Miniprotein binders against q9bqp7. Designs and how they scored, part 36

Target 1, 240 residues: q9bqp7
Amino acid sequence: VPQNWFPIFNPERSDKPNASDPSVPLKIPLQRNVIPSVTRVLQQTMTKQQVFLLERWKQRMILELGEDGFKEYTSNVFLQGKRFHEALESILSPQETLKERDENLLKSGYIESVQHILKDVSGVRALESAVQHETLNYIGLLDCVAEYQGKLCVIDWKTSEKPKPFIQSTFDNPLQVVAYMGAMNHDTNYSFQVQCGLIVVAYKDGSPAHPHFMDAELCSQYWTKWLLRLEEYTEKKKNQ
Short names: E, the ipSAE of ESMFold2; O, the ipSAE of OpenDDE; V2, 0.75 times the mean of E and O plus 0.25 times the DockQ between their complexes.

## First folded at step 4 (miniprotein)

Design Ka31
Fold by ESMFold2-Fast, scan of step 4:
Structure Ka31 (fold): chain B 240 residues (1-240), chain A 82 residues (1-82)
Amino acid sequence: as target 1 above (240 residues)
Amino acid sequence: SKIVVYVIIEAPSPEELEEIVKRIEELAREHGGRVVDVEIEGNRAFIVLYLPTEELAEKFAEEVRRLLEELGLRVEVLVERE
């Protein structure tokens, strides 16, 4: 097994707060350029099993809802997810850094679903912030970096209509989290080290959200898989 | 070491798919493989199969495509090493 020359963790960084850390969470804007995003890499390198399962799910939904009903359903799911992320950013941001709040964004079953998780979240360092891996040349927009139960985590907020108690049911979500983590740990716009991940799956009916915590060992395992997906993406682009 | 084959078939009606699935299952057995999962959703069949080698999976996939072509039906066959 060859040694990985692109480690996920930066040995020159610490996960502890220091005096140079801003008191306001970082929100670096994502700049569009020729560098691929994490989501694009993952979309372009889906496994054949993922493609097959997605196609079967689409067919089942179209049979149940009709063509127009399916389009409306997927549009609604996207909009609900967007609103959930906006509400979480509002809740976790200092009041001084926010534009006026939409009261309706803060009143949803999804927000009720995550209340017990939010009680364990503190020390927010970044919200809706751009990351770039300067050596591996990919970019991303992460949801949140904060302490969860005392551990600094990249936190990814997800909405779902199906229960997801096991991390394996979150598809590429672990790869997405570690890709953001590796980028942030090697991005000069950030000074701290993140070694843990958290995927939170929230439910529209207010049922308790499922937290999927990823320790440093698990993050390292998924990092290796992310590097393989990134290599696959690069090879596919050479052939175009 | 297992080779997984994913087959998606589109036919004008669901009734035609049941007989086609049986023929595909028999074809898989001829190549030392087996059907692991089958789901018929409207006018489409979704089949997951195991084949013992990449060579046999490729031969199976080609024969499935030929079978569906003879029947005038659309098929997508995806071969993946597990």
Scores: ipSAE 0.489, ipTM 0.871, lowest interface PAE 1.7, mean pLDDT 84

Design Ka32
Fold by OpenDDE base, second read of step 5:
Structure Ka32 (fold): chain B 240 residues (1-240), chain A 82 residues (1-82)
Amino acid sequence: as target 1 above (240 residues)
Amino acid sequence: SKIVVYVIIEAPSPEELEEIVKRIEELAREHGGRVVDVEIEGNRAFIVLTLPTEELAEKFAEEVRRLLEELGLRVEVLVERE
């Protein structure tokens, strides 16, 4: 049980998004400060087993591709992910924001993969927007807040070359999502609350993406795990 | 502040791996550190070490890399601040 319990949901905010669809999604810039990011907390609190598995994977890839080949591969994966997020931001942005859609960004297998998910996405409230939890002292940059099948969600877009049909296969992504939810729900820059999360795993080959929907109950379960990770991080930092 | 160092090694044989793990343990002690955990899977070892300072951890990491490179072995060393 976390020593410093804090609720994921804000009782002062209505469960129903009262606000009319904002005409423009929020995009609060991330300020680099002394406050740790969600990603940093998760990276620094990985289990020995998780680290081992990742490094084992890395070593295998280096064996197959060579060191230079692996560096190139990693760079390409990162670039593809970045381009995918940029393309999604462009797609989900209101049409009136005449950012010249680079048509080349839209021609990816990942974009093809998520088309069936995008059909169920509406009411975009935030894109690439910073969240801060003032009490728990962490920050993050969330990908998207929108309605998925009529439910307001924090949506996290992921790229994968391998099928991830189960939420358990998404590593610490559920923790990331609930961390963003909890921060947003208590961030004064946001007037609404989210109760659901969605992880979308897009595939390079254009095969249908896997949506991993997280209801309020599942979010609460992962929130407890997130709090434990945050406490572990905080304790580690105090011992430095 | 204690620094955690992760070392992953792949050796040609389990016997060679065991010897390398021992040598890394000795090297850690020379830098004021200790082995916290060792997991072995076949010819691969995952070693978790603690060192007293970042400077010692980096020196240790460099020495481990050098040692294992000289042996022609694959090594990954990650230095993390606890």
Scores: ipSAE 0.013, ipTM 0.289, lowest interface PAE 8.8, mean pLDDT 85
Fold by ESMFold2-Fast, scan of step 4:
Structure Ka32 (fold): chain B 240 residues (1-240), chain A 82 residues (1-82)
Amino acid sequence: as target 1 above (240 residues)
Amino acid sequence: SKIVVYVIIEAPSPEELEEIVKRIEELAREHGGRVVDVEIEGNRAFIVLTLPTEELAEKFAEEVRRLLEELGLRVEVLVERE
């Protein structure tokens, strides 16, 4: 049990639409702060297994591609992910034209991969938006908050190259989602409550994306694990 | 439950790594543990082991670090925390 437990859900909030809610998705900019980001906390508190598997994968890739080839490969993976997120933000934005939407949908195999998931996404509330947990002192930038099959979710878009999947990122994805959820539920810039998560893994070859739905109970379980990682980060920082 | 220990070793040749892995496996057995998995990738070896207790895992980790230090080789020993 974490030393400093705090609830993921806010009993004063509802997941139901309010008539006073903006018709345009929220996009609060992430500002530089001394407060740690979700991604920094997770990167600085990787499990021993995650560190070991990452080093083994890195060695394997360096042997195959060379040092320079490995750097180019990782830069390309980063760029592909960035372009995928930019395309999804554009597709889900209410002001996008039909022509722009069609081009973005066909931009890459990753966009083709996610088409069937997008058909079940509606009621977008936030896109590329900053969240802050003032009590627990962390910040984050979430991808999307929208209804998936009628349930309001924090949605996280992931890319995967089937021949060389990133093992490290798969372990922390649920923690990232619940960290954003808990922050948003207690952030004064937002008025609604999110109780569900969705991790969407899109594939480069256009094969159907894999949705990992997280109900309220599963989110609560991962929230406890996130609190332990945050506690570990705080303890580690005191010794730096 | 068993404690998992991860060992990463760097040596000039795969042959040297194979001999060091055998010594580490023997050392694990002396501490009531065993090797679960070994992967040799060029000049590095990646070893997964289990030990019966945290106390034995820490003792094993110290002995492995000492062994590699005596050989003048780089090693990282990671003991899993649950």
Scores: ipSAE 0.687, ipTM 0.935, lowest interface PAE 0.6, mean pLDDT 85

Design Ka33
Fold by ESMFold2-Fast, scan of step 4:
Structure Ka33 (fold): chain B 240 residues (1-240), chain A 82 residues (1-82)
Amino acid sequence: as target 1 above (240 residues)
Amino acid sequence: SKIVVYVIIEAPSPEELEEIVKRIEELAREHGGRVVDVEIEGNRAFIVLWLPTEELAEKFAEEVRRLLEELGLRVEVLVERE
């Protein structure tokens, strides 16, 4: 579908805060339904290159760790990422009570990695919140919406054990960010406009996280690519 | 050709999510499958698995959906032949 028929930004909305905005970040729960999620769309339209890279990575890891070692590694990655996101939500939510486990995570390498990014984050508007695009009929669960260096952004927190200094290294993450952005901008549960994105890649060893800022123009470019993926998903669904 | 299974789990409780992922890994092993990748985003988990046959992949997918249905949680399981 052409971008000009389905714009990412809503001309009827402003990205500036107003007096009616809640002081506590929004957290709308993701509800059970049959409409596709952003993650489902991206997974169903994964490129052969992405599949190839995934297979190559798995082969390399199994050769190095063995099958049991590989399973232990993937389970550990899962738990670390989960705890990292829980810690970030706690840090950014003024009304959340920290558990002892969450307090331990505040000392992790990943949290150390993002400290310099967090210093530039303020005005949190939404955390772990569901979005739905009313016209394009897809849903998602975004990590965070907040001001980064004075600009309202959809912020996506990623963990990595190796450097990702270029946005191209983050694969479909830009598509995920703009999909959430477009949905939020057209979701009646939200009244504000988001025009920027931020992908933050945190490192296990505490090395400074790499922020990948996406301005309005870059977001519009990735939005066009997201619309193509959504169209491909819809076409595949009709043929199943 | 390989049978690839994608599992997306969304759970409000971190404790539930952790337990569910472990159970899914066990179910994959029981069906001769292997975990290829796990991506975590707060209350979400994305799991990529390889299964040896379409029949085992479909049986695995059904068991995963049944497990999550019994827990009252949302899950998406996608089966694709490469």
Scores: ipSAE 0.000, ipTM 0.093, lowest interface PAE 14.5, mean pLDDT 78

Design Ka34
Fold by ESMFold2-Fast, scan of step 4:
Structure Ka34 (fold): chain B 240 residues (1-240), chain A 82 residues (1-82)
Amino acid sequence: as target 1 above (240 residues)
Amino acid sequence: SKIVVYVIIEAPSPEELEEIVKRIEELAREHGGRVVDVEIEGNRAFIVLELPTEELAEKFAEEVRRLLEELGLTVEVLVERE
């Protein structure tokens, strides 16, 4: 159990839109600070098994592709993910017509993969937006906050390539989602409450994406694990 | 020396994931091995197992891959010496 437990949900907030809410999705820029990001906390508190698995994955890839090939592969995976997120932001933004669309990005296998998920997404509140937990002192950049099948969710878009999946953040996806959720729920830049999460895994070949819905109870369970990781990070920095 | 096997599973529901982990535990036992550690996070399970020999570890790994593939689920299995 974490030493400094704090609730994930804010009882003073509602998931219903307010008159004061902007008509366009929020996009608050991420400011670099001494305050740790969700990604940094998770990377600095990986278990020995997670670190070992990541190193073994790198070694297998390097043996198959060579050092230059591995570097190119990881660069391409990163670029494809970035483009996928940019395409989704464009598609979900009500002001997408103000931007020139890259037709090739909209026709990618990843975009085809998520079409059936997107038809159930509406009421977008935030896109590529910074969150900060004012009490627990961490920051993050979330992908999307929108209604999925009528429920307001923190949505995290993931890309997957088989047989060589990029495993860097594989095990920490639910922790990442609830960390963003808890931060947003206590961030004065936002007025609403999110109680659900959604991890969407899209496939390069256009195969139907897998949606992994997290209800409020599941989010609360992962929130406790996130608090333990945050505590571990804080203690490691004090003992540095 | 111990042979360590890492199994990473991705499934659409937590209930399905828990059932699969139990099946893998039993399969390990059938191959003279045991589960050392299990961590379930969202739609993924990370399982660390010990097998008595490299031959049994490879047989176990292949049977795990076959089981998960027949279920239409994503799995990655790594076999390491110590």
Scores: ipSAE 0.007, ipTM 0.177, lowest interface PAE 9.3, mean pLDDT 79

Design Ka35
Fold by ESMFold2-Fast, scan of step 4:
Structure Ka35 (fold): chain B 240 residues (1-240), chain A 82 residues (1-82)
Amino acid sequence: as target 1 above (240 residues)
Amino acid sequence: SKIVVYVIIEAPSPEELEEIVKRIEELAREHGGRVVDVEIEGNRAFIVLELPTEELAEKFAEEVRRLLEELGLYVEVLVERE
């Protein structure tokens, strides 16, 4: 149980759309700040199991590819993920009306992988947008806020190769989503309430992406775990 | 060399976690595999398993994911060639 509990949902906010809401998705730029990001908090508070898996993955990859090959491989994985996010932002934004741009973006295996998920996504309210929790003092950059099968969700797009080499912390994806959700629900730059999350894992070979939907109850459970990680980060910072 | 599978699960209680771990161990045996190591910390379990072939490891991994999804629990399963 966290010592300083704070609610994920804001009782003063509605999840119903308002006629006064802008028709264009919000894109608030992330400002460089001394306030820690969600990613930094999670990276600085990895569990023993996460550290073990990351170290074992690094050892194996270096043995297979050499040190230079490992660095090139990890750089390429990062770039592919960045391109995937850029393509999705373009597809979900008004700029996707350009035919030439649309044809180039849709040739990716990752984009093919998410087509069936995108059919269920509508009412986009935010894309690549900054969130800040003023009370808990953390920031983040979320991928997307949109309706998935009629439910307003914080949506996080992930890429995976089969077999997927371990290059990131485990269990952190749900924590990342709820951290963004809690921040947005208490950020004065936003007026709506988000109660659900969606993690979409896309595959390089074009195999159908796996959606991991998180309802309000599940989000509340992971929110408690995020608060514990944030508390651990704060205490660790005090002792250094 | 054998195929190594890493399973990381989290359950609402230690009792539920213990039951799930046993189910995963049974599932591994059904696919010709074995449990190499199990680390339990509170409501979390980190399981290392060996499967005889990549095909059996992939089938095992999918069945583990399905089991946890039916229980409404989050799971990470990683398959690696050794």
Scores: ipSAE 0.007, ipTM 0.266, lowest interface PAE 10.2, mean pLDDT 78

Design Ka36
Fold by ESMFold2-Fast, scan of step 4:
Structure Ka36 (fold): chain B 240 residues (1-240), chain A 82 residues (1-82)
Amino acid sequence: as target 1 above (240 residues)
Amino acid sequence: SKIVVYVIIEAPSPEELEEIVKRIEELAREHGGRVVDVEIEGNRAFIVLELPTEELAEKFAEEVRRLLEELGLRVIVLVERE
């Protein structure tokens, strides 16, 4: 159990829509400083098993592709992920002119992969928006906050070459989602409450994306694990 | 509870890795532990071991680092409680 527990949900906030809520999704810019990001905390607190498995996977890929081939592969994966996120932001934005300009970005296997998920997404509240937990002192940039099948979710879009049909195969992604959720729920730039998460794993070949829905109970369970990772990061930082 | 130790060794050839792995297995047994898994991937060996206590795991890790340092080879040793 974490030494310093803090609730993921804000009892002063409602999950119900308010008539005064903006019709345009929020996009608060990320302002980096000495405050750690969610991705930095997770990267610096990987389990020894995760580090070992990552090094073994990297070695296998280098043996298959060569050093330069692996660097190209990694760079390409990053670029494809970035383009996928840009396309989704364009699709989910109410600004039709941006959707028209980026029409070529809307024609990819990854976008085809998520079509059946997008049909169930509505009521977009935030896109590519910065969050900060004012009490726990961490920041993040979340992909999307929208209703999925009628439930307000922090939605995280992922690309993968291999099938990820189980949430366990998404590694730290659930921790990332709940970290953003907890930050948003306590960030003064936002007025609403999010209690659910959704991890969407899209595939390059257009195969149907795997949605991993996280209800409030599951989010609370992963929140406890996130608090432990944040605590570990803080202790490691004190010890150099 | 058992302590899991992860060892990553880099050597110029797979043949050298096989001999080093055998020495690591012997060191594990001397510290009351055992090898759980070994994978040789080109010029690197990936070894998973179990040790009975954190104290023995740390002593084992130090001995592994010393062995590889004496051989002039790169090693990563990670100790984690299962």
Scores: ipSAE 0.622, ipTM 0.910, lowest interface PAE 1.0, mean pLDDT 86

Design Ka37
Fold by ESMFold2-Fast, scan of step 4:
Order: sequence, then C-alpha cells, then structure tokens
Structure Ka37 (fold): chain B 240 residues (1-240), chain A 82 residues (1-82)
Amino acid sequence: as target 1 above (240 residues)
Amino acid sequence: SKIVVYVIIEAPSPEELEEIVKRIEELAREHGGRVVDVEIEGNRAFIVLELPTEELAEKFAEEVRRLLEELGLRVLVLVERE
C-alpha cells in the first residue's frame, strides 16, 4: 500500500477548530466486526525480532512466577492499565465521574505521574472514541485527542514497569498512534485533522511520566511503516 | 548489510542445551558468522547471530534445523533479511 495513494493527512481538512466541531468530546462506541483492529494487525505482523524478544520475556516470566503466576501478573497489568484509562477519561471529561474507582487509581500514583503532562493538555476533542479508515478498512479505539502544548494530538496513555526515555523503546506504540491518526483524518464521523502524536508513559510509583512527542514529519515516517504492516496483514489473511 | 538470525532451542536439560549451543556457535563461525548474544532460560536457549550474507544465513539456518531434527529436539530459526 503506497503512502502516496493513502496519505496520513487529509488535504480536504484543517487542523484548526471550526464552528461545526462539537463543544463536548466525542465518544463514538467501537462496533466490533470482521474489519481488523489496529492492535490485531500489529499483533499478527510482529517482526522476527519482536517474536523472539516476546518469547524470551514470556519464558523468563514463567520461570520466575510459574504458569499460574504469569497469568495473574499479565491479568493485573491489564486491569491496572484499564483503570488508569478510566481515570484519565473521567479527569478529561466534563461529565460525571466514578468516584470509588478513580480514587483508588489516584492513590496508586499513576495519575500523580502524569500531572505535569495533564496541565499542558486542553481542548479535548475525543475520548475513548472509535475510528475507522474508510478506504484502508481498519478500525481502532483511540484514548484521547486534545491539544498538548497548543498542538492537536492523538494522545496514547501507557503504564510501564520501567522508564521509556526513547520512543523506540515503546515497540509498536508509534505505529498504533499514527494508525489512529490516519483513520480519524479519513473517518466521516470527525471533521478535523490531527497531525501530531503523543505517547505518555506513566509509572505506578508516581515518578514523572515520559512524554514522547511526534511531529507531523515523524508521524509521516511511521505512517509508511504502518502501511507496510497493514499490507503484510492483508497478504497473510489471503494465504490462510 | 549484516543478516540477523534468531534461534530458540528447547531441550530436556540445561546441560544438553549448553553442548548444543557450543555446536551452533561453531557452525556459525564455519559460515563466516558470529554469536551476538546467548541467554539460557530454564530448558530453552535464545541465540542471536549475525551472518555476512542472506545466502549464508539461510544455509546456516537449514543446517541448524537439521542438527536439532537429528537430535529429536524442538527448534525455531528466524532469519531477518535487511
């Protein structure tokens, strides 16, 4: 899938807010169907290095925790991430909040970790919202679209056991962000254009989160790599 | 210009695994390659190797698969082309 046939940015859209844009953040529900999700495409097209590293990590964890302990560990990581996203949606939304669940997550330190990032976030346009690329036929559920330091961004919130000082250490997260961006820019349910990405890695102990900002040029570079992964997925599907 | 090969081996015991890893290191050297990293995790070995060409990497990979097949052991060999 050539990038010049399927650009990440929509030439018919502006990145400036306009009068037709909704006053409240959009939250379009994800309707599951045969169309592949961004996460499924990435999982099914991992590089050989990624497969090797994942198998080694998995084996190491199983040796340390046992098979049942490994399942419990991965389940707990998933639940912590889910609660973190729920708390962030509540904080960034002008709507009602779930007090008990959000209070517990605030005590854990993840929200403390992102405080310095949140003070620079404004103009929230979408939260936990479904996107679909009309032409490339993939779907996704993005975390947030908002202005970060004055730039409209697709923002992806992550929890991590270890510091992530370099964007490369986030594996496929840059690809995930640009995939959501390209989908939103070509989804009829949205009228604006996003040209920047932000990956925020939060820590349980409250240590300062690491923001990984992606400008338009970097997003375009990762978009090319995402298109290759999507093409690989499509070819594998044909050969099943 | 370097080709990377990833090898995962499963054996009944760590002792048997150590001998197999040594043989694979020798085999890589015979093909003009080298071992970049080796990690033994219980009954599995994870080996990263560099070979000078795609042709030599594929030849090496096939010889590794044959070696493990002759030993009746499980192996996964992945060749990452530039």
Scores: ipSAE 0.222, ipTM 0.738, lowest interface PAE 3.6, mean pLDDT 83

Design Ka38 (at its last look DockQ between E and O 0.84; V2 from the best seeds 0.00; counts 0 for: pae E 4.2 > 1.5)
Fold by ESMFold2, look of step 8:
Structure Ka38 (fold): chain B 240 residues (1-240), chain A 82 residues (1-82)
Amino acid sequence: as target 1 above (240 residues)
Amino acid sequence: SKIVVYVIIEAPSPEELEEIVKRIEELAREHGGRVVDVEIEGNRAFIVLELPTEELAEKFAEEVRRLLEELGLRVTVLVERE
């Protein structure tokens, strides 16, 4: 149980944006400063088991590929993820930006993988947009806020070479989603809030992506775990 | 409730690595613990241990760090309560 609990939802905000919303999704610029990002908090608070397993995995890969081969592999994985996010932002942007799309970004198995999910996505409210939690002092860059099957969600897009049919297989991704949600719900740059989350895992071979929907109750459960990670991070920073 | 300890060591040679792993196993037994798993990846050993109490786990961790310091070698020791 966290020492300093804070609510994930803001009772002063509606989860139903009115029909007079802007014609383009929000894209709040990320400001670099001294406050930590969601991803830094999660990286710095990995369990000791996770740290051990990650290091062991790295050494297995280095033995297989060599040091340079491993660096190339990790760089390629990062690049493919970046291209995937760029393609999705382009696809979900207003019609004016469609004609400026890089067609090579759109030609990937990952994009094919998410097509059935995209048919259920509408009402895009934010794309690649910064969020900040002023009270808890953290920042993030969320991928997308849109309706999925009628529910307004913070949506996080992930690429994977391995199937992830269950939310437990996504490890810290639910914490990332609720951290963005909590920040957005208390960020003055946003006039609405979101109570649901969605993690979409896309596959390189074009196989149908796995959606992992998080209703408000599940988000609240993960929010508590996020607060513990943030508290742990803050204590480590005091000792640094 | 057991205390899990993770040890990562690197040695200049396979023979030294195996000798160090053996000494770590002996240290674990001296503190009432046991080695659960050992995996060799190149010039490194990845060891999972169980110790009966937090006090013994921290003493074990201190002894392992001292052992590797005496040999001039790097070690990572992570004590996790589960």
Scores: ipSAE 0.178, ipTM 0.727, lowest interface PAE 4.2, mean pLDDT 85
Fold by ESMFold2-Fast, scan of step 4:
Structure Ka38 (fold): chain B 240 residues (1-240), chain A 82 residues (1-82)
Amino acid sequence: as target 1 above (240 residues)
Amino acid sequence: SKIVVYVIIEAPSPEELEEIVKRIEELAREHGGRVVDVEIEGNRAFIVLELPTEELAEKFAEEVRRLLEELGLRVTVLVERE
């Protein structure tokens, strides 16, 4: 799958606001479909290195926490991530539940961690919104599309615990972002173009979050890698 | 241009793992390769190796799987293909 047949950017689109754009951020629900999600494609096409490193990390955690302790830890990490995303959606959405009612639930270390990033975020266009690439036949649920320091970005919010950082999918995080970007740029439910990505890693202890900005050139490089993973997934399905 | 091979071994004790790791290191040298990294985590060993070609990496992988099968131990061998 040459990148030139399936470009990440759509030349018919602009990153500038359109007068016809909705006043409220888009939130298109993810439909259950036979079409694979970005996360499924990435999970089923992990590199040999990723599989090896994940198994080693799991072994270390089980030795430290026990089998049941590891299951509890993993469940808690998932729940914390879900709550963090829900809090961010509430903070960035002007027309959802009143912030005053949920204020105490929004005072987590993760929210403290991202404060310095949030002050540079504006012009929110989409929140927890479904994207589909009709031609490449994949779907995804992106976290946020907004301007970061004046540039329209697909923003992906990640949580991490110190000193036990989760190592799963660190290479895959840029692939997730560009997969969502390419889908959105070719999805008829959206009218604008996104050329940049931002991965924000928030910390449980409130330490300042690390922003990983991806310009158009870097996004194009990761798009090529995403297309290879998607091709591998499709071939595995045929040989099933 | 070198091929990376990942080996995960499970054995009853860390001491048994040390002997098996030495054998695997010898097998790698016989195939023109080397051990890059070894981590023993309880009853499992995690080994990273480099082999000069995909053909030699696959032969090495087959010999490692055979060795561990004869020992009655669990092993996973992953070859990073080009």
Scores: ipSAE 0.686, ipTM 0.935, lowest interface PAE 0.7, mean pLDDT 85
Fold by OpenDDE base, second read of step 5:
Parts: structure tokens; sequence; C-alpha cells
Structure Ka38 (fold): chain B 240 residues (1-240), chain A 82 residues (1-82)
């Protein structure tokens, strides 16, 4: 049980999204400060098993690709992910924002992969927007807040070369999503509340993406786990 | 409950790794534990062990670190606490 329990949902905010579709999605810039990011917290609080498995994977990849080959691979994966997020931001942005859609960004297997998910996405409220939890002292940059199948969600887009048909296969992504939810729900820059999460795993080959929907109950369960990770991080930092 | 210990070893050669893995297996047995899994990837060995208690796991970890440091080898020992 977390020592410093804090609710994921804000009782002062309406559970119903205000019906006014904001004409423009929020995009609050992330300011680099001494406050840890969600990503940093998760990376620094990996289990020993996770660290072990990751190192084993890395060594296997280096044996197969060589050190330079592995660096190139890692760089390409990062670049592909970045381009995918940029493309999604462009797609989900209101048409009136004349950012010349780089047509080349839209021609990816990952974009093809998520087409069937995008059909169910509407009411975009935030894109690439910073969230801060003032009480719990963490920050993050969320990918998207939108309605998925009529439910307001924090949506996290992921790229994968391997199928991830189960939410358990998405590593710490559920923790990331609920961390963003909890922060957003208590961030004064946002007037609404989210109760659901969505992880979308897009595939390079254009095969249909896997949506992992997280209802309020599942989000609450992962929120407890997130709080434990945050406490662990805080304790580790005190001991440094 | 059994404590899982992860050991990562880097050695100059795969042959040297095999000998070290055997020594680690013996050390695990001396502490009432066992090797669960061993994977060798080039000059690195990835060993998963089980020890019966946290105390024995920590003692084992210390002995492994000492042994490998004396051999001039790089080692990472991770004790998973429940």
Amino acid sequence: as target 1 above (240 residues)
Amino acid sequence: SKIVVYVIIEAPSPEELEEIVKRIEELAREHGGRVVDVEIEGNRAFIVLELPTEELAEKFAEEVRRLLEELGLRVTVLVERE
C-alpha cells in the first residue's frame, strides 16, 4: 500500500466532459525542471527482472547486429517512433491548422496500422501536452486526450515490431497512462477529467494495431502501482 | 519465499564463462539455492538463481561479487526482493 496515497480522480471535477468540444486541442509546453518525468520515474524504478531481461535483449541484439548496427537500429526505432507521433499529431490536429501535412509522414505502416483506431477517435482535447501533478511532484508529456468509442481517454501511441495483443505485453505503458491521467486530473491547466486510458500498439508492417482499453477500475489498479513506483523513486533519490 | 537472484557476468571468453557459471552454481548450492536458468550471449552469461531466504541471497551475492572481483571480471548481481 502506498504511504502517500493520492486519488487518481479529482472529486472537484465533473466526471462528464464538458460538452463543449474545444475547437483547438490543448498543447501545453513541457518545461524542463527539477521535477521528474513519468518516464524517468519508470526507468529508474524498473524491477531487477526487467533490468536483467533488457540487458539480455541488448546483448543478443549486439551479437546479431554488432555494436554499430545496434546503435543504428536503436536510432532508427527512435526516429520511426518520433515520425509516427508527428504524423498522428498532424492527423488529429484540426484541419484549420494549415501545418502542411508532410505527405511523407503519412506514408508509413504505423499510420496504416492505426487507421481502424482513428475511426473511433473523436473530440480531441489535447495533443502532445504537458501535465504536472503539483502534489505528487511529477510531470509528463501525454500524446493525446480524446474520445475513443465515446469515452474520454488518455491515449498513448506505441510502435512495435512485435505483436502485443495483451496489455501485459506493453511493459510499463499502463503505468505511464495512469500517471498522465492522475496528473491531468489535478493539473489546473485542464478543466476536465479523464477516467479511461487507451494504449494503441501500432505495427510497422501495417497490420491492424492493438487497442488496449483501460476502464476506470483498471486505471485505479495501475494507479496504485504507479504510486508505489513514485515512492520508490523518491526514496532512491533521498539516498543519493 | 524463495528469492530470485539475477547475475550478469562478462568474461574474456565463452569458455571462461562456462567455468565461472559452474562456480556460481556451486556457490548457490552452498547457500541452499539453485540455478534456474543460464543463457550465454557471447562473452556474457545471464544467470537466474533461487535462494531460500533474503539473508542467504545477500550472502550469496556478496560471495559472487567477491569471487568475480578477485578474478578481475565484471559482474552485476541483482537480488529481487519480494
Scores: ipSAE 0.481, ipTM 0.864, lowest interface PAE 0.7, mean pLDDT 90
ESMFold2 (binder alone), look of step 8: mean pLDDT 86; pTM 0.840
OpenDDE base, look of step 8: ipSAE 0.306; ipTM 0.778

